# Ledger of designs, part 20: VHH binders against Methionine synthase reductase (mtrr-1)

Target 1, 246 residues: Methionine synthase reductase (mtrr-1), of Caenorhabditis elegans (q17574r271to516)
Amino acid sequence: TKPFEVLVVSAEFVTDPFSKKIKTKRMITVDFGDHAAELQYEPGDAIYFCVPNPALEVNFILKRCGVLDIADQQCELSINPKTEKINAQIPGHVHKITTLRHMFTTCLDIRRAPGRPLIRVLAESTSDPNEKRRLLELCSAQGMKDFTDFVRTPGLSLADMLFAFPNVKPPVDRLIELLPRLIPRPYSMSSYENRKARLIYSEMEFPATDGRRHSRKGLATDWLNSLRIGDKVQVLGKEPARFRLP
Below, E stands for the ipSAE of ESMFold2; O stands for the ipSAE of OpenDDE; V2 stands for 0.75 times the mean of E and O plus 0.25 times the DockQ between their complexes.

## First folded at step 9 (VHH)

Design k4 (from c1 with A33T S100T; framework vhh_ozoralizumab_d1; at its last look DockQ between E and O 0.13; V2 from the best seeds 0.00; counts 0 for: pae E 19.1 > 2, unsure alone 61.4 < 65, placed apart)
Fold by ESMFold2, look of step 9:
Structure k4 (fold): chain B 246 residues (1-246), chain A 126 residues (1-126)
Amino acid sequence: as target 1 above (246 residues)
Amino acid sequence: EVQLVESGGGLVQPGGSLRLSCAASGFTFSDYTMYWVRQAPGKGLEWVSEISWSGGRTKYPDSVKGRFTISRDNAKNTLYLQMNSLRPEDTAVYYCAAPTDEYLWQYLFSGEYDYRGQGTLVTVSS
């Protein structure tokens, strides 16, 4: 299905946002407008929000790759290399025309903690020998405890890693190959009435640590918290189709 | 160690002008989007202007648009704010900031960010 716009009609806290004993919960209400007539929703069904990555993180990553100045230039995506597949359902070869900014804003997951292959690319992309040694350690078998303790458990993003390792300048094509696909985020409806859906969600926060100087919320939570009455947001009516970037 | 040193504040009459400077050191200045923020007496921090790392994009809130101009000299590691047509409401301590763009809101408006110096006081009074 194709994304469509819905309208934010309320946003409020459900729990005390200053209590340290329970997670903060928020509620938003969105109006489906005339899309409601052709959609079948029940309470408990999921709505999928097309949550963009934050522009400032995208710009930071693209600048570090040395491609921010060309981020809005059109480029083509193609499936490569050749793959022998039994009963393959994808791919017809198609040209997909996009920009680097669009890919990093809407297509690639930049918030998921980097896996070891991505960390190895970061290690190969720095001229600082101390940074290189540390990054190679994090992706080694000997460094698996440190990887867990300092990358996975704290939930460090690619941007956090680049901030911590300021001389790393990764090739953008390698990031496109290794970053996961950004998938619309499901949220269960607590109610659905008069073309409007209410959604209650818990906030996810990442406390300040070494390498992340500030606490922050997760991608979808930050974006949802930024919504105001009158904002229009993109949603999918069903689970998104799965695609893999070349 | 990141250092930001603001200067150029002072007393002016309404309608006057001032030029603020921010000398930066301890980081690669040309890699960062830079900001001016201000804190009026008894108020929280307010964003005043933004300039991209190359200087190619600038942004202002409506309260200062057309009166204030942000600029930078990457060769001298210096950020500037030209303030024209000053009003009593512009009275504040002015700070420059060098964070990544994402964390500016959380740290500046939460009061947690270290601005690496004391800022520069601008007083507009008749």
Scores: ipSAE 0.000, ipTM 0.096, lowest interface PAE 19.1, mean pLDDT 71
Fold by OpenDDE, look of step 9:
Structure k4 (fold): chain B 246 residues (1-246), chain A 126 residues (1-126)
Amino acid sequence: as target 1 above (246 residues)
Amino acid sequence: EVQLVESGGGLVQPGGSLRLSCAASGFTFSDYTMYWVRQAPGKGLEWVSEISWSGGRTKYPDSVKGRFTISRDNAKNTLYLQMNSLRPEDTAVYYCAAPTDEYLWQYLFSGEYDYRGQGTLVTVSS
């Protein structure tokens, strides 16, 4: 299913946004327009929003890769003929003809905790011996506990890692290869009437930790918070299930 | 020391216009893609405009497209944001940002512009 465009028709706070005691909740209403005829949503179904990565964070990563200056140039991805990887292929979520900015903005999940293979690449991409040592520890068998405790459990992002290890200069092609696909974010509909779906969401925040020097809000939270009436957003269409349990 | 100083904010009525300025120092301004971001009370940081290092490319979210115009003068190390047709939902503290700089990234990453950055307040109200 291909994403399609919907219109934000309302966006408001349900709770007091200034209250520190209560998690902030917002209500978003989207109009499916002509697409509504093809979509048989019911209350409780989920809307899958195509949430882009933050431009600022993407820019940060591209800069660290040394490719910021060519980030918007169209490029064609190809398999390195010298690769020893069996059945090497361009990831399905990455278009052959694209821009680096587009890939990192819409295709690659830069917020997911890097796996050990990616951490290994980071280790190989630093000129700092101490950084290299620590990163190698994290991606080693011996360092599984540390990896779990400091990277996976806290949910450190690629940006978190790059921030923590300032001398790491990862090759952009390896990032493209190893980063997971950016997946649309599901939100349950509180109501669906007259081509309009309403959803209520709570803000998600990730606190500062040893590997995350600063707190951040969830990717989708920030994005949803930025939505305004009149905005057009991409959602993943869901075909009605042929069979639903009563 | 990296320094960004925003100015030009104020109180305006709906439909009004403002022009924000950002004076940059402490880094090679012309090497960086620059951004305007804003933060409304109780909301997260929102990107509102992007301009490439040379000024040749600009980007806007749909929320401000057609209303806001970002520009820069590299000779003056200054970033600008022309805001037209302002709406109440545009009310926020506006910041200029260069996320490729670690110092600036810390602010962006932490969302602590309110604590460490100056920003300029834009209030749109009837």
Scores: ipSAE 0.000, ipTM 0.184, lowest interface PAE 14.9, mean pLDDT 83
ESMFold2 (binder alone), look of step 9: mean pLDDT 77; pTM 0.781

Design r1 (from a1 with A33S S57Y E103Y Y107A; framework vhh_brivekimig_d4; at its last look DockQ between E and O 0.01; V2 from the best seeds 0.00; counts 0 for: pae E 17.7 > 2, unsure alone 63.4 < 65, placed apart)
Fold by ESMFold2, look of step 9:
Structure r1 (fold): chain B 246 residues (1-246), chain A 125 residues (1-125)
Amino acid sequence: as target 1 above (246 residues)
Amino acid sequence: EVQLVESGGGVVQPGGSLRLSCAASGFTFSDYSMSWVRQAPGKGPEWVSYISYSGGYTLYADSVKGRFTISRDNSKNTLYLQMNSLRPEDTALYYCAAPSDEYLWQALFSTGDYSSQGTLVTVSS
């Protein structure tokens, strides 16, 4: 299960002819090129896109961690073998060569609403007593309804939380530990012909709320909408691998 | 009153080893992640390695991977850098640093909260 590169050869906006509601649809066509010979796709099969996180959100998070200046330095991630911490997400003694930018752009899910353990780390990462009190409330048993209403249901991301709590400076290692793995996003093909796959998708939009400054579309939708003819994108092949969900 | 005191530098031949120490005082060391930063003669600062506040996670610059090991002992308020297989390009003044609001390695050159004088490592034949 290795990702490979395909070429965008068509991108256009369409109205859904079967909806009759005022709703925007997008259509893109990707060319599998030489990879098509080893694949057996049928219409209705899924393409799994490796959707990157938005660069501005990644930069904002890395700046808040105090590591933006070194984001592109190649480095090796490792877990100290003498640590007694539970729930580390990196394999025990495995060293992994990467950059912080690559990790936060392609490997970690920064858009999924933070769980309560991550919110506790945010509470521990501020000296502002009002921020600390509110964040501790959100991760407490008494605050379960507020967590659901303020964080989970509105779909606030880590960036939204950091914007709302401007004095929080989280340790980057705790984010790497606690953020979920970014998984490829499936989209059904409407057709597959001559090594080219067409897909049609609907826009998703999240309206602005108290925690979000502006309306935003979903991560994959925003990225797909940004694609132009000639762009190259990463996909996973047609393998029946299961992706673990949190 | 915040102090970071580096030690363990010296002159060593290529292929040799050194262990740097950074003794911290005047703040709660175990609350802060730490880095090693180096500055070669006539060049700007270069980040070398990072360790989380608990010591659970480490990061290394590509130039030092597999040769250097960062560690900490929170009970002794001390940060360490084990440097093996030293090369002439490792010659630099080495500083320990704590992250600030804006910069990992620049905060110790411009603030009084995490000041240090560094320890000189010279790798020469």
Scores: ipSAE 0.000, ipTM 0.165, lowest interface PAE 17.7, mean pLDDT 73
Fold by OpenDDE, look of step 9:
Structure r1 (fold): chain B 246 residues (1-246), chain A 125 residues (1-125)
Amino acid sequence: as target 1 above (246 residues)
Amino acid sequence: EVQLVESGGGVVQPGGSLRLSCAASGFTFSDYSMSWVRQAPGKGPEWVSYISYSGGYTLYADSVKGRFTISRDNSKNTLYLQMNSLRPEDTALYYCAAPSDEYLWQALFSTGDYSSQGTLVTVSS
């Protein structure tokens, strides 16, 4: 199913957003408009938001790749004929004709912790021998514990890694190849009436850690918090279920 | 124009009860969730309670749980707060929240002002 636009018609805090004692909750209402006729949502169903990556973070990554100046130029991806990879394919989540900004904003999950293959690429993309050594340790068999403790468990993002290793300049094509697909985020609907779906969400926060100097909110949390009445957002359509349990 | 008019405040002894009302106009009341907030003298604003647009979902601050009950009548465009077992620390100016969360919270926390006048609750011996 192809994503389609819905309209934010309400957004409000449920709890005190400044309270330190309770988690902040917020309610969002979206209008499906003409698409509602094709959708048979029931209470408890989830709405899938196409959550974009933060613009600043995308810019940061593109800048480190040295391609920020061409980020908005239309490009066509192709497989390198000299690749040694068997059955090399353009990832299904990446459009053949697109822009770098679009890809990194809507197609690639830059918040997911980099895997060892990506860390290896980072290691190969730095001119600093100390950075290279540390990154090679993290992606080595011997460094599995360190990788787990300092990268995977804390959930460091690509940006976190690039911040921690300031001399790393990864090739953008390798990032496109190795970054996972950015997937829509599901939120359970509290109600669905008159073409409008309401959802309540709790804010997610990632605290500061060794590899993440500053706390940050979850990708979806930040994005949802930024929504205002009148905004148009992309959601993934759902096909009606033929059978549902009572 | 969005208007919220609070009433029902007064002076009560500890252990007493009050029922606050908020009359809403200028918007579709039934489409929006509502909250009560309060501001004690010399203190910042405090969120008190929340009720969903349909009334089916309610939340309370820990400080008032078990003592306060939020409700609404959408046919009357009115929000209520039943306050039982009142304590001196409940003394505050009470406001009902508007549909715009940004407006409400920014106004209350940044300026200490809201379009609503609030209703004063004083709990004293």
Scores: ipSAE 0.005, ipTM 0.257, lowest interface PAE 11.1, mean pLDDT 84
ESMFold2 (binder alone), look of step 9: mean pLDDT 77; pTM 0.776

Design r2 (framework vhh_6fv0_2; at its last look DockQ between E and O 0.27; V2 from the best seeds 0.00; counts 0 for: pae O 12.4 > 2, unsure alone 61.9 < 65, grease 25 > 24.2)
Fold by OpenDDE, look of step 9:
Structure r2 (fold): chain B 246 residues (1-246), chain A 125 residues (1-125)
Amino acid sequence: as target 1 above (246 residues)
Amino acid sequence: QVQLQESGGGLVQPGGSLRLSCAASGFTFSDYAMYWVRQAPEKGLEWVSTISWSGGYTYYKDSVKGRFTVSRDNAKNTLYLQMNSLKPEDAAQYYCAAPSDEYLWRALFSTGDYRGQGTQVTVSS
């Protein structure tokens, strides 16, 4: 199903946003407009928001790749005919004709902890021998514990890695190849009536760690927190359920 | 124009009860959660309670849990706060507030136009 546009009609806190003792919750209301007629939502169903990656983070990554200046140029992706990879294909989540900015903003999950293959690419993309050594350790069999403790468990993002290793300049094509698909985020509806769906969400926060210099909120949290009345956002539709539990 | 008008405050003895009301106008009341906040003398504005748009969810400051009950009548565009077992530390000017991010910021950090005049609650023997 293709994403469609809905309108944010309310966005507010439902708990004390300044409390240090309780987790902050917010309520968002979206109007499905004409699309409501085709959707058979019921309370408890989920809205799937197409959450974009943060612009600043995308810019940072593109800059480190050395392609920020061409980030908005339309390009056509193709498979290298000399590739030895069996059944090489352009990932389904990446359009053949697109821009680098669009891909990194809407298609690729840059917040997911890099896997060992991606870390290997990072290791190969640095001119600093110390960085290279450490990155090779992290993606080695011997470094599994370190990988788990310092990368996977803390949930370091690609940006976190690039901050930690400032001389790494990864090739953008390899990032496109290895980064996972950015998946829409589901949020359960507290209500659906009169073409409007309401949801309540709790903020997700990732604290500062050795590998993450600054605390950050979850991708979806930051994005939802940025929403204002009148904003238009992309959501995935739901097919009508054939059966509902009484 | 958003308008909020608080009422129901007064002087009570410790252990007494009050019911505050807030009349809302100038916006779709039923679409928004609502807040109660209070400001005691020489203290900053503090959050007291929140109720969701439908009333299905309520949240309270720890110190008022079990004593205060927030409710609303969307048909009347009215927010309520039932305060039981009042304590001297509950004495404050009480305000109702709309939950928009901007509204909250203004309510808490600005002397701006977004909160009502408030209603005074005094608890004294």
Scores: ipSAE 0.000, ipTM 0.219, lowest interface PAE 12.4, mean pLDDT 83
Fold by ESMFold2, look of step 9:
Structure r2 (fold): chain B 246 residues (1-246), chain A 125 residues (1-125)
Amino acid sequence: as target 1 above (246 residues)
Amino acid sequence: QVQLQESGGGLVQPGGSLRLSCAASGFTFSDYAMYWVRQAPEKGLEWVSTISWSGGYTYYKDSVKGRFTVSRDNAKNTLYLQMNSLKPEDAAQYYCAAPSDEYLWRALFSTGDYRGQGTQVTVSS
C-alpha cells in the first residue's frame, strides 16, 4: 500500500516518566485530516510509521564508506558483471534508481544487529590485522558464542560495529546487498475520534555495554521523541504485505 | 513567551482538600497537554497527573488516583488540580508544566518544557 501523511497534534506521558519500576509509555495523537474519510479503522487496529533512520547514523555510515560527498547524487544499481553469483539480482527492497542518502535513510535497516555474512564483509574491508582477525572470529563457527554474546545479545547496530572497528571501510554496494529492508513500525491505535488517532508506544532502550559506548532507544522511539507538534509524518494504514507471514 | 503561574497552595490538615490553579499565557493553551509534577525537599521530581489538550483524557500517578482530579478550562487558559483526602506524603512544591513548542517529548523540568515557579502544599502531620 502507499503511505499517507498525518499531522502530529500532541503527545502525553501515560505512565510515570521518572519511575524505574515501569517502562515509560507515551501517547501521541495524529490528525488523519482528509484521509479519515477514506479509511476504515477500529481502535486496536495497527497503523505503521514509515520511520527514517537517524541522519547522524546515516552520515556516519556513508562517510565510513567514503561516499558521503556523493550521497545526494542520483545513482543506478547494477549487477557486477564479474560476479560468480548465479542469477544475481538487485535486492527487491532497494530502488534501482535513487540516491545513497534515500536508500540508507528510508530503505535499509541499519539498526538490526548485523548477521554473520555482513560481519564477513566488514572483515574483508579493513587493513588492520587485529580488526580483521576479530571480525573473522565473530563470523566463524568457533566464534559463534562470541558472536551471540558480543553482537546479538547486546543488539549492536552497524554503526556500533563500525565505531568498535574504526579502520573498517565497507564497500557501499555490499552494504546495500546485505542490509535488511527497513520496515514500517506498527503501533496500535488506542482510540480514534474526530479524525484523530491516539497511538501508544513504549520506550525501548539499548543500554551502554562493552560494545556500545552509549545507551540508545529504539529507532522508532528516538524518531517519535524527536517530532514536534505540527510535524507531518508518513504512515501506512494497514499492515504491509511484506510483514505478513505466508 | 510562555508563562505559567501556579496558585492555591497552603497549609491543610490530613484528610483535607486543596485546589491548585495554573494560569497560562503566551501560547495556544488548547493545543497542549498539561502536567502537574511535585517535589518534596531533597527529593526527586514526581509526576502527578497529565491531562490531554482537550481535557478528554486524564492520567494519574497510582498513589493519587481517586483522590486528585486534574481538569482544564481552555476558554480561560487555566489548569486545575483538585486534591482531596490529602496525606502528609502529598506535601511538596507543585508545578504545572507544558511541552515546549519545539519538542514532542515530555522530560519534565527539562530546558524544553515550560513550567511555573510552583506553589507549596503543606500537610500537617
Scores: ipSAE 0.000, ipTM 0.357, lowest interface PAE 11.4, mean pLDDT 76
ESMFold2 (binder alone), look of step 9: mean pLDDT 78; pTM 0.796

## First folded at step 10 (VHH)

Design m1 (from c1 with S100D; framework vhh_ozoralizumab_d1; at its last look DockQ between E and O 0.04; V2 from the best seeds 0.00; counts 0 for: pae E 17.4 > 2, unsure alone 61.5 < 65, grease 25.5 > 24.2, placed apart)
Fold by OpenDDE, look of step 10:
Structure m1 (fold): chain B 246 residues (1-246), chain A 126 residues (1-126)
Amino acid sequence: as target 1 above (246 residues)
Amino acid sequence: EVQLVESGGGLVQPGGSLRLSCAASGFTFSDYAMYWVRQAPGKGLEWVSEISWSGGRTKYPDSVKGRFTISRDNAKNTLYLQMNSLRPEDTAVYYCAAPDDEYLWQYLFSGEYDYRGQGTLVTVSS
């Protein structure tokens, strides 16, 4: 299924956003327009929002890669002919012709905790011997506990890692290769009528108490909170695993 | 529960010095970078210092660079701010806070930054 565009027609708080006692809930209504005819939604079905990564984090990562200046230039991805990988392929979640900004904004999950392979790349991309040593420890078998405690459990993002290791300058092509696919976020519809779907969501927050070096709201939470009446957003139907983002 | 308790503030004359302390509890202090931020009367929050988890990296804005020194003792779960050559414009409530990256400062200045204590008042006046 291909993403399709819907219109935000309402956005409001269901609970007092200033209350510290009650979790903040917000209600969004989207109009499917002409696409409604193609969709047979039932109560309880989920709508999948194509949520982009935050622009500031994207810029931060691209800057650390040294490619911010060319981030908006159209480029074509190709397989390195010298690769030793068997059946090397361009990841299905990225377009062959695209921009770096587009890929990091809409295709790559920069919020997921980096795996050990990615951490190894980070270790190889620093000129600081102390950083390198620590990163190698984290991605080693011996360092599995440290990896779990400091990276996985707190759910550190790529940006968190880069902030923690300021001399790391990862190659952008390796990031594209190793970063997981950015997955659309599902939200259950509270109602669907007259081509309009209503959803209620609770804000997700990841405080520093969870092991992060800085607190943040969930990717989708921030994005949904930013939505206003009249905004056009991309959504997917029930099969997000097989789609390519435009 | 995360708790940050600032201390060491007070009244000091211009050119004087103060040392602030922040006692941290309720989390693994040594795993986190830390900030000092301040809020002057009638002004918004201002970042004044940052230190990495190990203490190996520090950052300062130009407004306090060369005058302020951030440090930490991970064994004591304590953050410090040595303030020298104090000026009247340094008058503010100073807070210990959890870190953010430089590209997300807008959240810090908006008040949506991580945990902070009650703060300690620093008054620089003749």
Scores: ipSAE 0.005, ipTM 0.217, lowest interface PAE 12.7, mean pLDDT 84
Fold by ESMFold2, look of step 10:
Structure m1 (fold): chain B 246 residues (1-246), chain A 126 residues (1-126)
Amino acid sequence: as target 1 above (246 residues)
Amino acid sequence: EVQLVESGGGLVQPGGSLRLSCAASGFTFSDYAMYWVRQAPGKGLEWVSEISWSGGRTKYPDSVKGRFTISRDNAKNTLYLQMNSLRPEDTAVYYCAAPDDEYLWQYLFSGEYDYRGQGTLVTVSS
C-alpha cells in the first residue's frame, strides 16, 4: 500500500478517576473513508502515521543554512564525489526531484539528538572561536561525559543546538547526508468499525532511564496532541519497512 | 562498523521458554542502555524491556512484566532476554536496540531492509 489521507473525527483525553497520580492518555478516531474497503485491519493492528516535523523548526534550520529563500524550489539529489563518507546514491523509492522544505519536513529526522559526527560538522561551520572550541570538545574523546550530560541525556535537537550556538551556519548538503531518515510512527488500533479506527496512546513511550536519551517530548506524541477534528493526516499501510515516505 | 546480531528465536509451545541473545560489536557496549523491542506481523513496534548501562536498573511494560527478564554481560558485549510463560500473543520478530545512540537507532529503523537488520523470529504456537 502507499500513503493515503485519513480524517480526524474525534480527539479526547482519557483520565483515571481513581488514581492520585496524573495519568495522561489521548484517544483519537480517524476515518479511513473510501480506503476502508481496501484495508483488512483488525483491532490491535498497527497504522503508521507520517508525522511531519514542526514548520517553525524546519524554517529555523533552513534559515540558518542560508537556504530558506530557496526552500520551495525544486531540486534533485545527486552524487557528490567530494564527500568521503556517503555515496549520495538515491535510495530506492525516494523522490529524485523534491524541495528542501519537503526534505526537512517529511523525510529527515530533525528532532533526534545530533550524533558526534554531526556535532563535528557544526564545529566546522562556525567562525566563532569559542563556539568551535566547545563543539570540538563535545565530539572529542575527553568530552564524552559532557556530550552525554548536555546533548544526549537532555535530548537536544538540531534546532536546540543551533539556538545554543548562534554563529553556526551548517552546509545544507551535510545535514541531508548526516540526519537520519524520518520513519513512519506505528500506533495500534484499539477498535475498527464503520471505516473508523480508534487509537489510544500515552506520552513518552520510551521514558528516560540510565544512559538513555532524556526525552522531554516525542515528535509523534506532540503532533498527535495537536490534532483537531477535521484535520487530514497521512498514513501508511501495514508494510512499514518496505516503503519510504516521499 | 556497528553491529547488533540477535539470535535464539524459534518455534515454541505456549507456556514454553526461550532465551534471546544480542551480540554487540563496533562500539563500547558497556556505555549504553540497551532495549528489546518486538514487531508482530502487521503491527507496530512494541517496547518490551530496557536495561541500564551497568545492569542495575530494568524496566518492563505490563504486558510482559513477571514473564520476561532482560540482562547483560558487559564483559562479553552481550544482551539477553529470558522469556518465560510464552503466549501466542508474544509471536513477533525481536530486535535489540540502543535508542540513545542515533547511529544504532537509525541502523535499526532506517526503513530499508539492508539498514534494519534481521532480528530473531519467535513463534509461539500449538
Scores: ipSAE 0.000, ipTM 0.143, lowest interface PAE 17.4, mean pLDDT 71
ESMFold2 (binder alone), look of step 10: mean pLDDT 76; pTM 0.776

